VHH binders against c4kar8. Designs and how they scored, part 358

Target 1, 263 residues: c4kar8
Amino acid sequence: MAELSTPSPASPAPLDGGRGDELEKFTLRGARQILQLLQDLITHRGLITAHTGGGHSFMTAVLKVDEERGRVVLDPSPDPQANRRALAAPRLTCVTQLDGIRIQFPLVGLGEGQDKGRPALFAPLPAEMLRLQRREFYRLQVPLAHELSCLLKAEDLARKPVEVSARVIDIGAGGVAVVVPTGAAEFVIGGTLPACRLALPDGEPIELDLEVRNLNRQTQRNGTEQLRVGLRFAALPRAADTRIQRYIFKTERALNAKARGGL
Key: E = the ipSAE of ESMFold2; O = the ipSAE of OpenDDE; V2 = 0.75 times the mean of E and O plus 0.25 times the DockQ between their complexes.

## First folded at step 20 (VHH)

Design ng19 (framework vhh_7n9e_1; at its last look DockQ between E and O 0.52; V2 from the best seeds 0.63)
Fold by OpenDDE, look of step 20:
Structure ng19 (fold): chain B 263 residues (1-263), chain A 124 residues (1-124)
Amino acid sequence: as target 1 above (263 residues)
Amino acid sequence: DVQLVESGGGLVQAGGSLRLSCAASGFTFSSYAMYWGRQAPGKGREWVSGITSSGGSTAYASSVKGRFTISRDNAKNTLYLQMNNLKPEDTALYYCAREWPSFDQYLAEYMQHWGQGTQVTVSS
């Protein structure tokens, strides 16, 4: 009885027709490189979104890398249910950013325990880490103080047009990520949101069309669910592009100056 | 457990039409966006179309736009894909999928809720 190895579901091709093979050049598989990158995440206190499946995720951080034991230590969720989901998941997919570069890595074999008397999650070191170094993938984490928002024109569950003011959490040359309340609107991957308005600090809102590229349901520490929506600029006027780039540049410069103790 | 069963595939001549169906069970169908994907021989799985939970909004890959129509009947827990003006390049195994925890073009691993697929072959 030949065990029909159910072909591992091939990774879906990017919506833009990009070849999955292109990601290989951004994939780290060297043990030293992986360790260094994890250490960098620790040093920078990088927040990680851990996806557990079923539309659920929680915020965590790498607390420690145990090289001797070949494991990573994660901060557990304050939500016991999230931790249970994480432990039950065959795979945890971790997503974060370091210096504007998106980092993704899988963790398998998650367990719970204690690190120095504190609850912790443990997993073997990832076999690979994706580090997207292309400029096109760069995303500026928007400072909370900037209060960037995007007015989304979407439909609700009743198919009625709704306008949702969404907080912008990151911005790049190619798009924005926003957070919306759960149930505020319906989204579909590949869908277009026409005539949205991106509010930048330096002037009038930019009107633009947005394409939904990703959807992430996140459970907050308080147990509330939020929807993170990744949006691509579908049609960006040149003037708008210039404004966005200027904002990114100015903000990065300010953040770097602050990090250097200049402010 | 989430179950998705695709049907309606077959052999069709170029320019022909097919209607695929996906029967969903094991979850509240009307609460999730649904998607079609396909995998051609020797190629990776690609996104084809999506529809919101209510059916109010739809999306299509550029390669199928204007030819394919996604729809759903929430009362029947069924997703549909009407395929018109089929081309040889549309030859693939077609899958339906439920809204996954995260869709990210770089997170291929999240497409966990696919059916077994239905074969569509378009002859020249």
Scores: ipSAE 0.684, ipTM 0.869, lowest interface PAE 0.7, mean pLDDT 85
Fold by ESMFold2, look of step 20:
Structure ng19 (fold): chain B 263 residues (1-263), chain A 124 residues (1-124)
Amino acid sequence: as target 1 above (263 residues)
Amino acid sequence: DVQLVESGGGLVQAGGSLRLSCAASGFTFSSYAMYWGRQAPGKGREWVSGITSSGGSTAYASSVKGRFTISRDNAKNTLYLQMNNLKPEDTALYYCAREWPSFDQYLAEYMQHWGQGTQVTVSS
C-alpha cells in the first residue's frame, strides 16, 4: 500500500533559536522567586502582552496567584475572539516590563472560568520566568500625556502610498513601538519604511528610516484591535540619537521626581 | 484549517535556479502578508523573505537579496520564491508561512501556520 504524504503538523513547534546558554543566565526557576515576581506584577498592575501566535496578542494582567492550587489568574479580554485564540494556543508568551526590566514567561494549559464570580483565565504557575536585565532591552513607556506620534509612509491595500499617524507606545535606544488602526496600511516583517517622521516634544520631527521588526494584531483592554508595529531605527544620525536619548532621560527624571514627591 | 503546501524543491548545481510554490487554503490568502523561511540541518529557522498581502512591498534577508524574488498570485492563492544564482549555503528545507511576527531574538514566539517544507539542495 502506497504511503501517504505526511500531513502538516497538528500543533505548532517553538522556534529553536539557539539561545539556550544565554537565556539560562536570565532565567528564574526558583518557586519563591517566581511567586514574588508575579506578586510584584500584581502590585504594580503590570500590563502584560500575551502572545497567542498567528500574529495575534491581547493585553492582560495577572489578577492573583493561587499558591494552594499552583495557578495564576489572568484578566480575560472583552473580545471573545481574543479569548478563543488564547485558549487554543499551545503556549501564551507573556511579555511585560517592571522597573525598566523586561519580564517574559510562558503559560501553558490555559483554561477559562470564574474568580469570585468574575470571568477569568487560569493557568498553572510558569516553571520559568526571564528577567532580561540588560541596558539594550530598556524601553521607556511613553506617558499618555505626551501623545507621541510617528508618521509612517507606507502603502494601503490598493498599493497606493499612504501616510499613517501612529501613536508611539514605547521608545528605546534602537527603536519604537507604535499602534495603528487595523487596516490603515500594509506592513511586512523586514520591510523598510523610508522618510518617516518621529515627533518628539523638543523640536521639529525627526526624519528617519524604520525597519519593521515585529508585527502583531493586538487586542486592547477595551476589546479594540490595533496593529502593534515594532520599528528599528536605521542608520540614526548622531543629532537624532542625541535628541532621542535626551527625551528618554528627561522623561525618566520627571517620572522619578513625581514618584518621590508622593513619599 | 489553514494549509500551506510547498513544492518545486530539488537538487541543483551551484549557480542554478529553482522556483518554489506555496499553495494556500483554509483562509483568505489575499488578506495576509506571507513569508518564506528556511531551515538547514541542525540549525534554527531563518527568515528569508516577506511580501505584503497586496504584493506591493517585499523584503529580503541580506544573504539572498538580489538573488531571490518573492511574489504572489492572489487569484490562485499561491506564493512563489524565484531563487537564482543558488549557493551551497542556500541548502535547506524551505517553508512558507502566514506569519512572522517578530525578529526579537529573546521572544519565544510560536508560529502556528507554516507548511511542511520543500527541500532545496545545492551542490557545488
Scores: ipSAE 0.650, ipTM 0.873, lowest interface PAE 1.3, mean pLDDT 85
ESMFold2 (binder alone), look of step 20: mean pLDDT 81; pTM 0.815

Design ng2 (framework vhh_7n9e_1; at its last fold request DockQ between E and O 0.43; V2 from the best seeds 0.70)
Fold by ESMFold2, fold request of step 21:
Structure ng2 (fold): chain B 263 residues (1-263), chain A 124 residues (1-124)
Amino acid sequence: as target 1 above (263 residues)
Amino acid sequence: DVQLVESGGGLVQAGGSLRLSCAASGFTFSSYAMYWGRQAPGKGREWVSGITSSGGSTAYASSVKGRFTISRDNAKNTLYLQMNNLKPEDTALYYCAREWPSFDEYLSEYMQHWGQGTQVTVSS
């Protein structure tokens, strides 16, 4: 019996938020602007989430810009499977944040090679980059010392109710991203988790409904894999919104004060 | 070698019903959440519904909630979409997928595992 090929559908468009008139004002297309932004990511040691398709991503960084060859050089994963997925993907969607500004850019034509005798990943410079300079895109990276958690009310693999205390890794005006132990619970994009509890340091936990916006199996810089769940706040009471904004503001001020030497 | 093959589409009058099937092979079907999407002429892809790997939880787009029911039979490696009270605006190519891109990213993620789709046409 001959093998049947499954053709791939057309490239996906953005699911929410559109790409038309609203995004154009955030789009950088100038070669000099792109080079400078990539250099800034290198200088600030920005971590990048590279989405490789199939619900997978890996953490990477821009090691250098090779201006002579018009290429960006990425740090490969210590996990060979993550590197194989990246090299097999027709494009990567890269996401990061620099100085409170969310950055997104595609990489196509990824290849492997050597940089100073060490393995590296290479791609042509992107033709465009998004700099999304709006409050609604801002995500505070939660300091580990804060031990922020969100109690999720979900189901396990046997369809039994389970409560999962998930570590909050980032928080913004519209939601959180959390890490869930593999196999602790089931999720589906678009699903709703009612009556979850977000624990902030400043008071009683906030009870809120959450919607699953993304799921990805993310390979960390040390090669380990975790399930990252992006969650949107449903209908947020004003008082809860104020507490979340206050936490974000105070934490950012504290982090900036440490960077400036505390004056 | 993941394969997803949709069937059950066709021409149906408004108010009618159809049941779509998606036969899965080349992977452990029971380990994955599954999704239905659709693409109407001249429009981008639209998320329609999702279901957890066990089938214990489901989710629906507002436009289809109450009319469509997603289900799965893990023993048969098959995903289903029961579509009732069909409307002309439901006309689209319907496809199943093993993953779905983030709802929140402005640059679309590469979507690796989805089927060719089955056409549903709803006449007035």
Scores: ipSAE 0.797, ipTM 0.928, lowest interface PAE 0.8, mean pLDDT 87
Fold by OpenDDE, fold request of step 21:
Structure ng2 (fold): chain B 263 residues (1-263), chain A 124 residues (1-124)
Amino acid sequence: as target 1 above (263 residues)
Amino acid sequence: DVQLVESGGGLVQAGGSLRLSCAASGFTFSSYAMYWGRQAPGKGREWVSGITSSGGSTAYASSVKGRFTISRDNAKNTLYLQMNNLKPEDTALYYCAREWPSFDEYLSEYMQHWGQGTQVTVSS
């Protein structure tokens, strides 16, 4: 009975020059591929987080692809300030997901105008789009109806310990993204949040340590600003991992069934 | 315009100490988390440390934890990095930053507000 040595989780490969080559495998540069992917985003009404730099972003969508003019049309933010930031930015980094696959693309040369009498943002078609088809990058968009939450233990501006119930907006094997009210707590990238509680629908909350991986002030479609916090599972018990994976799988299955016209 | 000016770098022997400073201007310093990063020759920029806007919480890379201390004086619009027990591996250009890109390798574009850097050289 040969004890199958469970392969030790591969240490994250050093940021060496080989990572660029790996990224190239996931980079689309073909005009047709780019157009198709953008069209798919339109068809699926995919929400896009547009990063303007400085830790700011806004929610947008691709409204139209104008092949004749070689441009993409984006939905402007309801916040004029967000739009100003976008227009002032030398580059807009767009992040979205399609079928659980993270998509990222840059837009350069953003302008404002009107499309069919409505305000719109315009940019030349992206020269490249990144489609990350790796498990480690997979993030399930949490259905609003599931009301997943994470109780964060943090500090406020007065350095007072606070507990913040944050809505989970996406979840993957490696972590969660949450939304917190602006000013509810302070966060720093690289910071650890100990003894947090992730609430899943299937049982008791999971206690875990979280690491802050990214911070972004996001203007929502309703014009409100929220803080999006990307959190990594710092120490995830095996049992918790199993529960998370089960939730993801179950939810994906349900979403797919619904998409196929299942009740 | 956002300005960050690093100082305090220099040549030091292994085991020595340095204190870096970053003078900030052109924005409300006390409203932002601040970060230190470094770039060694031939390597990419790496995160070193972060501190919340209030200074209540700090974070450190594993490589510098226990040796480096980040602090800030909001009244002086200044960020500090106390570096103790320096090692040759700490040799790098050290940067102060108002924003740090996501540890997601694909969002490197957030590095918009960095200073010119201050050189730290640790001799064996």
Scores: ipSAE 0.770, ipTM 0.925, lowest interface PAE 0.5, mean pLDDT 87
ESMFold2, look of step 20: ipSAE 0.712; ipTM 0.902
ESMFold2 (binder alone), look of step 20: mean pLDDT 81; pTM 0.810
OpenDDE, look of step 20: ipSAE 0.752; ipTM 0.918
ESMFold2, fold request of step 21: ipSAE 0.756, 0.786; ipTM 0.918, 0.925
ESMFold2 (binder alone), fold request of step 21: mean pLDDT 81, 81, 81; pTM 0.811, 0.816, 0.815
OpenDDE, fold request of step 21: ipSAE 0.757, 0.761; ipTM 0.933, 0.930

Design ng20 (framework vhh_7n9e_1; at its last look DockQ between E and O 0.55; V2 from the best seeds 0.63)
Fold by OpenDDE, look of step 20:
Structure ng20 (fold): chain B 263 residues (1-263), chain A 124 residues (1-124)
Amino acid sequence: as target 1 above (263 residues)
Amino acid sequence: DVQLVESGGGLVQAGGSLRLSCAASGFTFSSYAMYWGRQAPGKGREWVSGITSSGGSTAYASSVKGRFTISRDNAKNTLYLQMNNLKPEDTALYYCAREWPSFDEYLGEYMQHWGQGTQVTVSS
């Protein structure tokens, strides 16, 4: 009776990621490096999107690094259900950005407890952290004051065409992430949203086609659930690309200047 | 617990057709977009197709566009993949999934719900 070794589900090949070998150069595995990066996240009060699987995520932050115990302390969600999902997940995937660099790291062995009398989530220190320095992966966190929006052409649950004004939360050369109210429209990864309109501060909206690349139901710190949609520019005219790039650069410079105390 | 059970795979000659089914249980099927993926020998998981919760919108990989059709019956909690004009390169284990990883994710895997898969073999 040959035990048919159920082939371990091969890790999905990184979809658009360069050869797995290319990511190694961006992967930190040194204990000191990891600790430093986590400390930097604390210092900068970096918001982290913690993905629990099933298309769910919540906003958290690293509150503390306990080197003695070899653990990281996270801010729990105000949503008990999100915390339950996190605790039940075999792996928590954390995504954040520091100084324009995307940071990703897994946490395994999540537990709940108290830190100084406050509810907290605990996990062993990550074994690795990915720090993506490539410009192509850069995503500008859009300042709230800019009020970037994208008019999405989609369908509702009744398959009726609907236009949804979505707030743009981040933008890069290849696409945008937006937030929409839960239930405002239906999306499917790989789906195309035609004739959408991206509103930039410097002129008329840009008409473009968008491809859905990511879907996450996100619980905000206030407990409200929203849908985060990652969108790729499917067809971007050159002029539009130039405008987007200009906006990104201008905004980045302004943010950096502000961070340096200049504004 | 979320359960996905694929069926309908088999051996077929090039140019032939198959219809895959995925029976879903343990969650509100009609509330989720659903996906088909496949994994060929020695290759990673490949996205094949997706359908919105209502079935109103569909998406396809370029490699299968025009040949494959995804559909769903929410009353039966079942996802389908009609595969026409099959090619040897379509040979793979086909999976039904409730979630799919983001294309812009580079580290790790989110917890996803996949079935055991159904084998599709296309002979030349």
Scores: ipSAE 0.677, ipTM 0.883, lowest interface PAE 0.6, mean pLDDT 86
Fold by ESMFold2, look of step 20:
Structure ng20 (fold): chain B 263 residues (1-263), chain A 124 residues (1-124)
Amino acid sequence: as target 1 above (263 residues)
Amino acid sequence: DVQLVESGGGLVQAGGSLRLSCAASGFTFSSYAMYWGRQAPGKGREWVSGITSSGGSTAYASSVKGRFTISRDNAKNTLYLQMNNLKPEDTALYYCAREWPSFDEYLGEYMQHWGQGTQVTVSS
């Protein structure tokens, strides 16, 4: 017998309060375009962040498209709680990047099952996909070997100052995303972190103020949970901006050479 | 079952003050950052303020900074919003939330854990 759960209030209201008109020109609704884009994600083995709501997300991938049944097949998390949240969510908001273009799409009606004897998640094909081909949405995925870090000046759970060395996982013109162990420090969306230090490979760390834009308890592909913190640069000096842009350009060029076989 | 119940709203003249409360149950209140939001009739949801799980750090929308103060009492599972120097544009349904969607404009993201709200009306 299943245990009765009372539903929480839900709101379908748009996140950006009418910015849907601005995004409509980036929205793909054609069945052929959607199928091709999903196939491209499979071919490039794109890693997808699936947001389940409630400040939670997990990492997944599209394993295949079952065109005959009109379904996508997703890689489940090794964390059973992440899978339960995904199955209970009214929708998943899937976010990824393909060839420097941000891709977003909703999945509704997620179910669990088997694919070739392995556990899998299934959903109907999305009715729409967002392909945001704009410079301001670009985020460089930082190679682990670069050891890019950002020293965050925050507070611990006892309200005491703490410095947390956070790994930078992506960087763009306007900010960074970092991961920290859950419980290492407290954050709140809208909060500011003054005098943080971004360590780039060239020169001394950049001192900058950061604003918290996103907080997600993110379940990684290995099942561990980390806090993913999206941070905006507040009032970035021009010299610091130049160093960041140079890092992005040089790293992007090096990564593209590896991806296209720069022998 | 996450439950958030707001109270303390009412009719107040411009320049006046109100203190809102949000009673929380069904979860470990002290483990979550908490937020106040508001919604004027026919308008979208507006982020007003946030506070870390311990209460050590706070954040405010520019429109209320210096006038509103968020606080929490983790022993009583209660979130507060002290609103001073109220203006007619502060008129809205005020609600507390255990989460706030990403500011990076996730299309279709929804809020799971928020209260039904308490009405604040500020007369000229």
Scores: ipSAE 0.649, ipTM 0.881, lowest interface PAE 1.3, mean pLDDT 85
ESMFold2 (binder alone), look of step 20: mean pLDDT 81; pTM 0.808

Design ng21 (framework vhh_7n9e_1; at its last look DockQ between E and O 0.50; V2 from the best seeds 0.62)
Fold by OpenDDE, look of step 20:
Structure ng21 (fold): chain B 263 residues (1-263), chain A 124 residues (1-124)
Amino acid sequence: as target 1 above (263 residues)
Amino acid sequence: DVQLVESGGGLVQAGGSLRLSCAASGFTFSSYAMYWGRQAPGKGREWVSGITSSGGSTAYASSVKGRFTISRDNAKNTLYLQMNNLKPEDTALYYCAREWPTFDEYLAEYMQHWGQGTQVTVSS
């Protein structure tokens, strides 16, 4: 009875040596650097998207870094189910942005407890943190006051054409992230949404085709679930690109001025 | 627990056809978009195709567009990939997935719900 050794799922082949090397340049592994970056996240009250797997995520924040215990304290979701998913996940993938730089780090060994009498999630300090400083990864967090929206042309669950007005949460040179109510429309990664309309504050909406690049069911702090859709600009006219870049630049400048106490 | 079991792979000559199946269990299949990916020897996982939960919309990688057709039977909790006009470059382990990490290469490591895969070998 030859025990058919079920071949261990081949670890995804390391990204081609060259890409891996590039990623290493952006990876922090120093304890001091990691601690500092986590502290910076705390100081800036950076919102973190914690991915629990299965296309699910929740919004959290680093509340505290406990250097003595070598752990990070996270804000739990108001949704108990999200917390359960987080605790059950072999790895929590945290994604955030600080000063326009995308930050990503894994947390393993997540546990629940209390910090100063409040529910909290705990994890050992990450062994590494990725800081992606490339311009191509830059995403401007859209201020809520701007009310930036994108009219999505999609299909509903009944395969009927629908138009969904989605709030834009971040924007970059290559695309936007939007939030839509769960069930408002169907999306598939790699799918194209034709003839969508991006509304910028400075003029008429921009008509463009969008490609779905990622889907994430996100639990909000109020416990409501929404779908976050990452969209790539499939074919962006030059004039539209210029407008988008101008908006990003102007907004960044304004935000920076405000941060410096100027407004 | 989410389970995905791929089948239908095998050895086929160039120009031939195969139909892959993925049996899904442990979740509400009809509520999720589903995907096919593949991994060729020495290469990373590659997105092949996706289909919405209702099956109303499909997407394909440029390399397989016009040759492959993704479909699903929600009543049977099964995902399909019809592969026509197969080429040697289509040789890979084919995976069914409930989630696809963002086409963001940096998030690819976070895929948790893949099957064991079915081997497709296309001979010249």
Scores: ipSAE 0.749, ipTM 0.918, lowest interface PAE 0.5, mean pLDDT 87
Fold by ESMFold2, look of step 20:
Structure ng21 (fold): chain B 263 residues (1-263), chain A 124 residues (1-124)
Amino acid sequence: as target 1 above (263 residues)
Amino acid sequence: DVQLVESGGGLVQAGGSLRLSCAASGFTFSSYAMYWGRQAPGKGREWVSGITSSGGSTAYASSVKGRFTISRDNAKNTLYLQMNNLKPEDTALYYCAREWPTFDEYLAEYMQHWGQGTQVTVSS
């Protein structure tokens, strides 16, 4: 069993979760603030990654808040194993974005039941929520239509070199997150992937070295499992950094224009 | 259901060697990357080393690179850490884990599967 630990001092690019003291100023603990933020997640129909530990997570959503019982109601996974892992976990760490701001909160005491005759997961309202409103935590959610990909030079389960074309699901100043089919290659947190290729829409692919920072078996909303790999850019040249920032800026503006023009 | 049990710690003099073991049960060991971490008194958890599920690739913290070697025996469900040229700053409780969260995506407190640890003490 994991136990809550004293947050570690802030440090650049750590391989542990040791930035806890700088996060305190982003922590919401007021009951009304928490209820309002949960309601905002419901209104925006935000997808939530719920981490169950042991390198597993599943996609969910907050369906409603039951204020009278002090409970939040979550959408169960179509994959029964994902639901079992969630119910067995001492704590669920929920991560999402709302208007480009990272939201993170723990749920403890998760239970199963029914809501209006439909299966549902229930938990007491979280006692705290993180609202990480900082530019350096920003990750652009890459539209599927952009078909952004990263060619990874890794090894398969037989220890042989393999090249995997991985879909980029988000991108920020310091790295990307990608998804690969389970079993296509193996990774380890802290490992380095040399000479990978990030394909942006304009220009030739960027050759760069990547470091594995996150590794997660993630059950999608349709119940399929993919491997989510969080990758940090190593020593990014200024020209490559400029191209990445331009892509993020232009895509962000285009997404904001569509959202406002479409409502 | 997941159980991780470390052993092999002890007191050694600087420059000495130790080999740690981690016995795993309750899951398909060969399907997971595995990690060693350590915690010195008054400090947070520090990532030390990781190894892929097949054992084909390894990674090390810069503070231990060249001195420590991670390995695994999937037939015996056992993870190892060979520690050479030990220094007083290596003194810590060492534990194995099936996951290692990093901070820039989520809180470290979601980590839920590690062993109880084995103490390594390195005297000057």
Scores: ipSAE 0.574, ipTM 0.842, lowest interface PAE 1.7, mean pLDDT 84
ESMFold2 (binder alone), look of step 20: mean pLDDT 81; pTM 0.813

